# VHH binders against Radiation response metalloprotease IrrE (irrE): the designs that were tried, part 25

Target 1, 256 residues: Radiation response metalloprotease IrrE (irrE), of Deinococcus deserti (c1cz84)
Amino acid sequence: PTALAAAKARMRELAASYGAGLPGRDTHSLMHGLDGITLTFMPMGQRDGAYDPEHHVILINSQVRPERQRFTLAHEISHALLLGDDDLLSDLHDEYEGDRLEQVIETLCNVGAAALLMPAELIDDLLTRFGPTGRALAELARRADVSATSALYALAERTAPPVIYAVCALSRQEDEGEGGGAKELTVRASSASAGVKYSLSAGTPVPDDHPAALALDTRLPLAQDSYVPFRSGRRMPAYVDAFPERQRVLVSFALP
Below, E stands for the ipSAE of ESMFold2; O stands for the ipSAE of OpenDDE; V2 stands for 0.75 times the mean of E and O plus 0.25 times the DockQ between their complexes.

## First folded at step 10 (VHH; framework vhh_gocatamig_d2)

Design y2 (at its last look DockQ between E and O 0.06; V2 from the best seeds 0.00; counts 0 for: pae O 7.5 > 2, placed apart)
Fold by OpenDDE, look of step 10:
Structure y2 (fold): chain B 256 residues (1-256), chain A 121 residues (1-121)
Amino acid sequence: as target 1 above (256 residues)
Amino acid sequence: EVQLVESGGGLVQPGGSLTLSCAASGFTFSSYILSWYRQAPGKKRELVAGITSEGSTVYMDSVEGRFTISRDNAKNSVYLQMNSLRAEDTAVYYCAREVTDRYGTGGTDYWGQGTLVTVSS
């Protein structure tokens, strides 16, 4: 656990250092620090992207959404950054092998990508302006042009007070036949700040009378004392901030 | 043994056309990405075009619209049709087999010997 944490911290440093020299965070700007590397978009089937260090080429799947492409690009850049750090690479090879090493590398590149697209300064600014709220989560996703899920994990990592974040959306109940099955609000993703042992499982239903559900129905932001709706039926008291956005609700649960 | 053998290079005038061929052997051709590279005198080798096993193609910007990469799996061959040739296209052209490792990085593991293309008036 300590080795991985250290590696993640190093990846964030690499990403921050690289990002500090960029004129912006658009696709063109993201490539600015990579001298001699060519960016090419092409159909790649189910693959999002690839980095070829030998030929200095980054490939991005032209068939995926622009937001996904952007994240993928940052991910591939992170591969390049990781490969450029001999010490980090050596440490990883000492600690991990086989499929586990591969998984760790991918995880680190995701960490790097997130750090590149969502700089610490941006997150801190949003937390200062909006607090650890559903609104902060929405603004981060919007400003950084990343998925709400990506923003959720990044925001949780930098949130000091005990908070659970969640992305909730309407799901069709699979069991009801061809007819208009009742749409249920469920958790799509959740993450907690450091020190909080609990998060919501994907698929957790949100009760109709919960502030998150009410926010979605009314299309108005809601903030009030309520509870964390665990799948087990346990209700943990929390101050809930629910920010509706289209067909989803971005939610923060501030724990006592 | 894996082999890549290029052919079709030669002297051509500006604005002319040329087709390069690469015959592959010693591996399951249909499973691999194949590419064309070129190296001009005093310059680094650069990717010109690539074609995936599924038939997706990529080109360097300077050749886009002028060059076409294709493959015939039945013949274990990859081709580069070059139209509207320019002086700056003068180089040794190499056929290459591409691989992707489990870490999401790619590379070339086999090269042909190359074929010289000279564009001159």
Scores: ipSAE 0.016, ipTM 0.294, lowest interface PAE 7.5, mean pLDDT 89
Fold by ESMFold2, look of step 10:
Structure y2 (fold): chain B 256 residues (1-256), chain A 121 residues (1-121)
Amino acid sequence: as target 1 above (256 residues)
Amino acid sequence: EVQLVESGGGLVQPGGSLTLSCAASGFTFSSYILSWYRQAPGKKRELVAGITSEGSTVYMDSVEGRFTISRDNAKNSVYLQMNSLRAEDTAVYYCAREVTDRYGTGGTDYWGQGTLVTVSS
């Protein structure tokens, strides 16, 4: 495993250990495991948050939505956990420098935030109960109270069989007649389980006759043999599980 | 009666410095977050800097490194030290008191009258 993979594993361990002592994963509960550090909400312009170890404060932007504040808090807690682990800090400084070190630290804190909000036990339970499906993706997002995109990456990381997950939603086509423009179903985010060498690009259109489009139109789940609709026009056979939710559809493509 | 009174604005040349002051009264100053905002002609009012009761600070990107917010709880005052001033810093600067609940809901509940800073040759 790479140095980055080892660092991610350590960050998940720190997050899991921290999470084990929490009464819950809501914003107030997330602070329960920190002593001597206060949570302060304030205007921060374009910044989401900050951890200030000198003043023992986690700052969260009061001008953003609560669900974004919660993820940002988990991210800042991960900064505090990382700073408290001398071995991890030493390993990172030995392997990385400058802008790359800062990028790695931010990546690790996102990994920590995801692990804190979406414990491995929850993900594994959903995979066992529902399989690696659009339904499992929807349930993870709902139960962990995180964005579908965050859930998508966490689910893909722990999925063993070859699967591509996607979140698809309608986009507005400007200057297209008929009631203020035609709406086209497109991929908003996707991720694949380990070892899958195919990617489904954001912005890729989903054909109107695809199970994902039909599931969204009917607002009924649909699972059937179909295909991955790559942007290139390639259509790779896959078992498609499409789970519609409000104005989007959460999709899994199980590969042979 | 909550009052926030700014002072220290004026005309200054590019590269110059000014210190803005905001004297507060009518509330428990040490318990509140204080901020400076500014509004240039034709622009929206924007956050410049903020400071918590504990002294932690936040700055907008364009002023970080040039401006310093500070507070003196004994004098019920918040300050903005502005160095290396540029023409684009020209604006009316407002002192503000911030209120938020535990969930981050809220905003500015009191504004000062503002003090004009003009940066020109």
Scores: ipSAE 0.344, ipTM 0.776, lowest interface PAE 3.4, mean pLDDT 89
ESMFold2 (binder alone), look of step 10: mean pLDDT 83; pTM 0.827

Design y3 (at its last look DockQ between E and O 0.06; V2 from the best seeds 0.00; counts 0 for: pae O 5.3 > 2, placed apart)
Fold by OpenDDE, look of step 10:
Structure y3 (fold): chain B 256 residues (1-256), chain A 121 residues (1-121)
Amino acid sequence: as target 1 above (256 residues)
Amino acid sequence: EVQLVESGGGLVQPGGSLTLSCAASGFTFSSYILSWYRQAPGKKRELVAGITSEGSTVYMDSVEGRFTISRDNAKNSVYLQMNSLRAEDTAVYYCAREVIDSYGTGGTDYWGQGTLVTVSS
């Protein structure tokens, strides 16, 4: 656990250092620090991208959405950054092997990608402006042009007070019958700030009378004292900030 | 043994056309990404075009719309049709087999010997 945490911290440093020299965060600007590396878009089937260090080429799947492409690009850049750090690479090889090493490298590249697209300064600014709220989560996703889930994890890592974040969306009840099964609001992703041991499991239903559900129904932001709706039926008291966005609700649970 | 053998290079006038062929042997051709690279005198080798096992293609910007990469799995061959050739297209062209590892990193593991293309009036 300590080795992985250290590696993640190093990846964030690499990403921050690289990002500090960039003229912007658009696709073209993201490549600015990689002299001699060519960016190429092509159909790649089910693959999102690849980095070829021998030929200095980054491949991006042209068949995926631009938002996904941008994240993938940052991910591939992170591969390049990781490969450029001999100490980090050596440490990883000392600690991990085989499939586990591959998994850790992928995880680190995702961490690097997130740090590159959502720099600490941006997150801190949003937290200052909006607080640790569902709105902050929505704004981060929008401004950084990343998925709400990606924004959720990044925001949680930078949040000092005890807070649980969640992305909630409507799911079709897999009921077997032909009839228009009632749409249920469920948790799609959740993450907690450091020190909070609990988060919501994916698929956790949100009750209809919960502020998050009401926010979705009314299409208005809602903030009030309520509870964290755990799958177990346990209700933990929390101040809830629910920000509706289209067919989803970005939610923060501030814990006492 | 893995082998890649290029053919079809030669002298051509500007605006002319040329088709390069690469015959592959010694491996399951249909499972691999194949590519064409070129290297001009005093310049670095650069990717010209690539084709995946599924038939997806990629081109460098300067050749887009002029060059076409294709493959025939039955013949274990990859081709580069070059139209509207320019002086700047003059280079040794190489056929390559590409591999992508489980880390998401790619590389070329086999190269042909190359074929010279000269575009001159």
Scores: ipSAE 0.021, ipTM 0.353, lowest interface PAE 5.3, mean pLDDT 90
Fold by ESMFold2, look of step 10:
Structure y3 (fold): chain B 256 residues (1-256), chain A 121 residues (1-121)
Amino acid sequence: as target 1 above (256 residues)
Amino acid sequence: EVQLVESGGGLVQPGGSLTLSCAASGFTFSSYILSWYRQAPGKKRELVAGITSEGSTVYMDSVEGRFTISRDNAKNSVYLQMNSLRAEDTAVYYCAREVIDSYGTGGTDYWGQGTLVTVSS
């Protein structure tokens, strides 16, 4: 029951309340919930967006691709929601200050954006239909139109059984300096359900004979007993569900 | 009929200050986003600062804290106060009108002639 966990829970509640009044979660639908706040697109250089509470304006960088604009809008809506909740704002100022406060606020606004774009009922429906699997991860990313990494964190947070999720993709090997060498499958992102004490580091190589590598090579899903391939070389037993798509594989490691 | 006329450029020492102004005519000034861009030799034109009709401002990272954009709707003018000038601020500075709809479509539809700012010792 940390202050950060409580703040995240409150942020999800604010996002859910905002989302309940929307006709959908596409960019146009997200704008329908704005009341007393204008949305303005303008050139913003390297910044994706901003919320200006003094002028009641959400600014979105007009020079950024529409996919990034949608997430940025959800993020800036979350800024407005946070600033409109006196109790949450007071709790944050009581606990945090300076650069740490700014970082917490940005973290909370990413949590709010994720909750707005990936409602709990969507995640729960996918978990019911597909289980805590690579397929559920792929479906969440597709249906919510979010990055696999965003979907991975949201799915892991709502998964009850002990599962590690990972997104794996090909990259060139670091120690083959001359000529770059062969591509190898590595972990790009991972997250685990609550209570799992193991972590799978980004950059961890996936052996060629692992189900995840085989699924990517064959472009066919594969589910079987195998292991979690930790960077240390440790191989912890797990039921692996590997779902290949494009040039990557979405993986779940179900732990006993 | 739409006109944007910049003035205030010149030669200045590092650490010095300049105020650029842009006089606008031929449109409803108070309804538009106004921006300053700059272009150094051999570089692409880049946004420096922008200001909405509501008064919200945006700055490129390298000038934030040193430059201030403002507008005076009664005089149909937009200003750029440039403090703590550096050699890398040397460029032709352009006043621009932005037309961007509520779906993010559009861009700059009018440019001024530009005013040269040179920062050298």
Scores: ipSAE 0.249, ipTM 0.743, lowest interface PAE 4.6, mean pLDDT 89
ESMFold2 (binder alone), look of step 10: mean pLDDT 82; pTM 0.816

Design y4 (at its last look DockQ between E and O 0.25; V2 from the best seeds 0.00; counts 0 for: pae E 18.9 > 2)
Fold by OpenDDE, look of step 10:
Structure y4 (fold): chain B 256 residues (1-256), chain A 120 residues (1-120)
Amino acid sequence: as target 1 above (256 residues)
Amino acid sequence: EVQLVESGGGLVQPGGSLTLSCAASGFTFSSYILSWYRQAPGKKRELVAGITSEGSTVYMDSVEGRFTISRDNAKNSVYLQMNSLRAEDTAVYYCAREVTIPWTGGTDYWGQGTLVTVSS
């Protein structure tokens, strides 16, 4: 495994270990394992949060949505966990430097946050109950109280069969003209299971006759043989499970 | 010239109360985060409490619920009300100006400190 892959795996272990000792996953409970660290909410402008190891303080932006705050908190906790692992830090410093090191640390903290808020057991349970489907993705986001995008990446990482997940939503066509541009369904985020080399690019249009579009229009879940709609116009055969939620559709593409 | 002057320190019995004051001058007080730190003999200086320009507060865990930081922008002053004092609260308390968020290394000015002794 690449140095980064190994580091991510270690972060997941740290998060899992920390999470195992928690009485819950609410904001208060998430702090339970961090003795001596104070949590405070305050306006922080464009910043979501920060961890100050010197003063033992986690700051969370009071101006952002609660679900984002919770993820940010998990992210900052992950910072603390990472800093507490000398071996991991040493390895990171050996492999990376400067701005790249900082970027990798941030990535790892996101991995830690996701692992903390979406435990492997939860994901496995949902996959068992619902299969690798759009519904599973929706349930994960709901139960873990995370964004659909966050749930998407976590679910894809733990999906064994070849599957592409996508979050699709309506976008306003930037038509230059004054008139109410027709709303187009597009991919907002996509991720594939480890065995799949392809994913959908953000902004990829979903045709009106595609099951994902139909699901959104009817507000009913739809599962059927169809295709992955690539931006290039290529259509890859897939079994599609589309789960509509409000103005978005959570979709899985099971590849043969 | 930026100045921070602490007052209100002294000897107090366990369970007692004390209010510290810090008078600031030489800068736009309302634009800055103010903090209280303390340093006990042989220990490192530690953050006790902080208050943003907007009035948001932060506390160290050991003083949460016992100490209250507040500010009066009209008087260019920051205060630390300390209730239910304990022996472990004995330290020199410092007023500080913070220039950055988060609280990481953002202190650019310190007061001279005021001694608080909690003893029976």
Scores: ipSAE 0.007, ipTM 0.256, lowest interface PAE 9.8, mean pLDDT 90
Fold by ESMFold2, look of step 10:
Structure y4 (fold): chain B 256 residues (1-256), chain A 120 residues (1-120)
Amino acid sequence: as target 1 above (256 residues)
Amino acid sequence: EVQLVESGGGLVQPGGSLTLSCAASGFTFSSYILSWYRQAPGKKRELVAGITSEGSTVYMDSVEGRFTISRDNAKNSVYLQMNSLRAEDTAVYYCAREVTIPWTGGTDYWGQGTLVTVSS
């Protein structure tokens, strides 16, 4: 395994250990493990938050939705956990430097945040109950109170069979004005389980007669044999589970 | 070319006041977070105060209630009003531009500094 894979595994262990001591995973409960750290909510424009280990302060943008604040807090807690693990920090500095080190640290803190908010036990329960489906993705996002995109990556990471997950939503044409263009269902994010060598690119259009488009239009879940609609035009056979939610559809493509 | 030029430092008595100014040029001033840092002899440089592009402010504990950071986007300037000065406030004060929230390691430009000496 790569140095990055080992670092991710260690980060998940740190997050799980931190989480075991908490009364819950809501924003208020996450704060209970922050002995000696000042937490401040303030307007920060487009910035989500910050952690300053020297002054022991976490800042969270007060102008964003609560679920984003919660993920940001978990991310900043992960910074603190990472900086408190001398061996992990030493290993990272031995392997990476400069901008690459910063990128790896941010990646690890997202891994830690996801692990803190979406414990492996929760993900495994949903996979057992619903299978690797759009419904499981929707339930994970709802029960962990995280974005569908965050849930998508966490679910894919723990899914054993070959599956591609996607979040698809309507987009508008590049025109200025209210309701200025035709809406087209497109892939907004996707991720695949281990060993899948195919990727479904963001921005890929979903045909109007595809189960994902039909599920969104009817507001009813659909599960049937269909295909992965690659941007190249290739249509690879897959069992499609499409779960509509608000103005988007959560999709799994189970591969043969 | 980004420039930050501090002024207003000097010698003051304990309990006195000073206003530090930082004139900025070479960037869209209203879009950036600005901060004041200080470095006392033999000490590490530390954040004193920061002000976001939206006008929200933060202060280190020891100066809160005594110092006020402000900005004038029309004049591309940030100020530090320093009241009730103490000997411990003696330091070189630096203006800084942040790409992120102050004290998070996101400083990308520094001024040359202005010396403040508080002595009786």
Scores: ipSAE 0.000, ipTM 0.103, lowest interface PAE 18.9, mean pLDDT 83
ESMFold2 (binder alone), look of step 10: mean pLDDT 83; pTM 0.828

Design y5 (from x5 with T57K S105E; at its last look DockQ between E and O 0.82; V2 from the best seeds 0.00; counts 0 for: pae E 2.7 > 2)
Fold by ESMFold2, look of step 10:
Structure y5 (fold): chain B 256 residues (1-256), chain A 124 residues (1-124)
Amino acid sequence: as target 1 above (256 residues)
Amino acid sequence: EVQLVESGGGLVQPGGSLTLSCAASGFTFSSYILSWYRQAPGKKRELVAGITSEGSKVYMDSVEGRFTISRDNAKNSVYLQMNSLRAEDTAVYYCAREVIYRNPEGYTGGTDYWGQGTLVTVSS
C-alpha cells in the first residue's frame, strides 16, 4: 500500500541522516552515531539482538559472526530511529495494528539497515560506472561488505531501466554427505527494478547452455543477448550480464 | 578473588516455583553482565537468562514469561525466579560473569568466571 511506501522512504531518510556523520560503516563506526543509547554485547543464544527503549540499550549477540553483528546493529539502530520519529510512529499506528504492525516495523528496520550499510551515493556511483549489471551487483556486495542478496534488493530498488537481478548458485540433487548427485544451477534470490511485472522464482533452474551457466563454468564474465529462464519454461528475450564469483554467478537481465 | 556462589536449588513439582540466588564477591559487581546458564545430563550448557548493568534482560525462548532474572547491586547478587516449572527445566544451573572482547572486525563474548552450580530437579 501507499502508507508502506511512504514509511519506507522516511526510514531511508532517517538512515541517511544517521549515516552522514559516521567515519565508516563497520560495526565500530556505526557506534559513533549512537546518542543517548548504550550498546552492549552479550550472549543471547539464538537471538541476534534487541533494542530496549526503556533502558536505552541496544543488545547485540556476542556469539555470532562479525558480519551478522554489523547487520543486526544497523537493524537495531533503525528501531531506535523509528521510535524517535513521532510522525512516522503516528502514521504506522494509524494504518497498522497487532501482528501486522509488528511485521511492518521489522520490514522498515530491515529497510533502514540496508540504507545505512549501502548509501544511495555508493549505489548510484556503481550504476553510473558499470550500468545495471551483474558486475554492479558484485561490486556493491564487495564494497559495502554485505551479502549478495542484500545488495541485489538495494540495487534493484535504485535501478531505473527494466532489469531483473539474480544470484544463482549450484545445488545438489541427491547429496546427503555422499557423492554421485548432479549439480544444478538455480536461482537463489531475485529482484526487479520498479515497473517490471515479471518475477524469477527462487529455485528456478538455469539451463546448462545459458550465459550464466557458461560464465560460472569458464569463470569469465559474459554479456550477450539471451533470455530470462522462467520456471514455467518461458524464455523472455533479455540482454544478460553474468558475473561469476567463487561458487555463484551474479546476473542481470535487461528487458526490452 | 572473584567468586560466584549459587544457592536455592532443590526438588520441586511440575508447575512449582523456585528462586535461585548467586552471591558475587571480588569484583565491581554493578559494572558486569551476569547470566544464568543450565546444563542437563548429556546436553551442552546453555544460556537461560542474562542481565546487563543497565538492567536489560535476555531470556531463552522456552523460559521467557516463566523465568525472571534480576539483580541487586547493593547485595552483589543476581537472582533467577523460576515459575511454572517443567520437567525439561531439570538441570544444574550456573551463575556466570560475562566479558566482551573488542576485535578489529567486531565483538566476541566469553564467560571468565563460573559458579559451582546448583541442582534443580523438577519431578513428581
Scores: ipSAE 0.431, ipTM 0.812, lowest interface PAE 2.7, mean pLDDT 89
Fold by OpenDDE, look of step 10:
Structure y5 (fold): chain B 256 residues (1-256), chain A 124 residues (1-124)
Amino acid sequence: as target 1 above (256 residues)
Amino acid sequence: EVQLVESGGGLVQPGGSLTLSCAASGFTFSSYILSWYRQAPGKKRELVAGITSEGSKVYMDSVEGRFTISRDNAKNSVYLQMNSLRAEDTAVYYCAREVIYRNPEGYTGGTDYWGQGTLVTVSS
């Protein structure tokens, strides 16, 4: 656990250092610091991207949406950064092997990608402006042009007060029967700040009378004292900030 | 005129090997990404392998370790070496030229030219 945490921290440093030298965060700008590495778009089937260190090429799936391509690019850049750090690579090889090593590398590259696309300064600015709220989460996703889920994890990691974030969306109730199952609001992803041991499980239903559900129905932001709706039925008191978007609600739960 | 002509298809037993060739003409071959696709009966066409101008290779998971894509720019040809063939590899195999498009939102790509295809049948 400590080895992985250290590796993640190092990846964030690498990403931050690399990002600091970039003229921007567009696709072209993201490649600016990688001398000798070319970017190529091509069909890649179900794969999003790859880094080819032999030919010094980053491959991006041309059949994937641009938003996804951006994250993938940052991910592949992170591969390059990781491979460029001999100490980190050595440590990883000492600690992990086989499929586990590959998994850890992928995790680290996701961490790097997130850090590259959502720099600490951006997150801190948003937290200052909007507080640890659903609005902050929405703004981060929008400004960084990343998925709400990616933004959620990054925001939670940098949130000092005890807060749970969640992305909620409508899902079709898999009712066994032929009929048009009622749409239910459920948690798609959740993450908590470092001091909080709990988060919401994916698939957790949000009650219809919960502020998050009301926000979605009214299409208005809602902030009020309420509760964290755990799957177990436990209700933990929290100040809820719910920010509705088209088909989802970005929610923060501030814990006492 | 851009042309892609596949060859090398045929009947092979399971576990056998086959090499497909695609001869290209009518364009600067070395500047393009080339790919192999296949379409089995009743299934959608799927990417099998791709190779960039720089020589980077991509494979579908089911063929990784068994198939090898390569190119010879001097001969304007792309190849697919298929080893350890399986019944599920039975399909019409197509050579394709890949292109990249830039739009205001970013980059997209697609196949702009296809060969006529060559049939590969793996059967005991």
Scores: ipSAE 0.746, ipTM 0.928, lowest interface PAE 0.6, mean pLDDT 93
ESMFold2 (binder alone), look of step 10: mean pLDDT 81; pTM 0.806

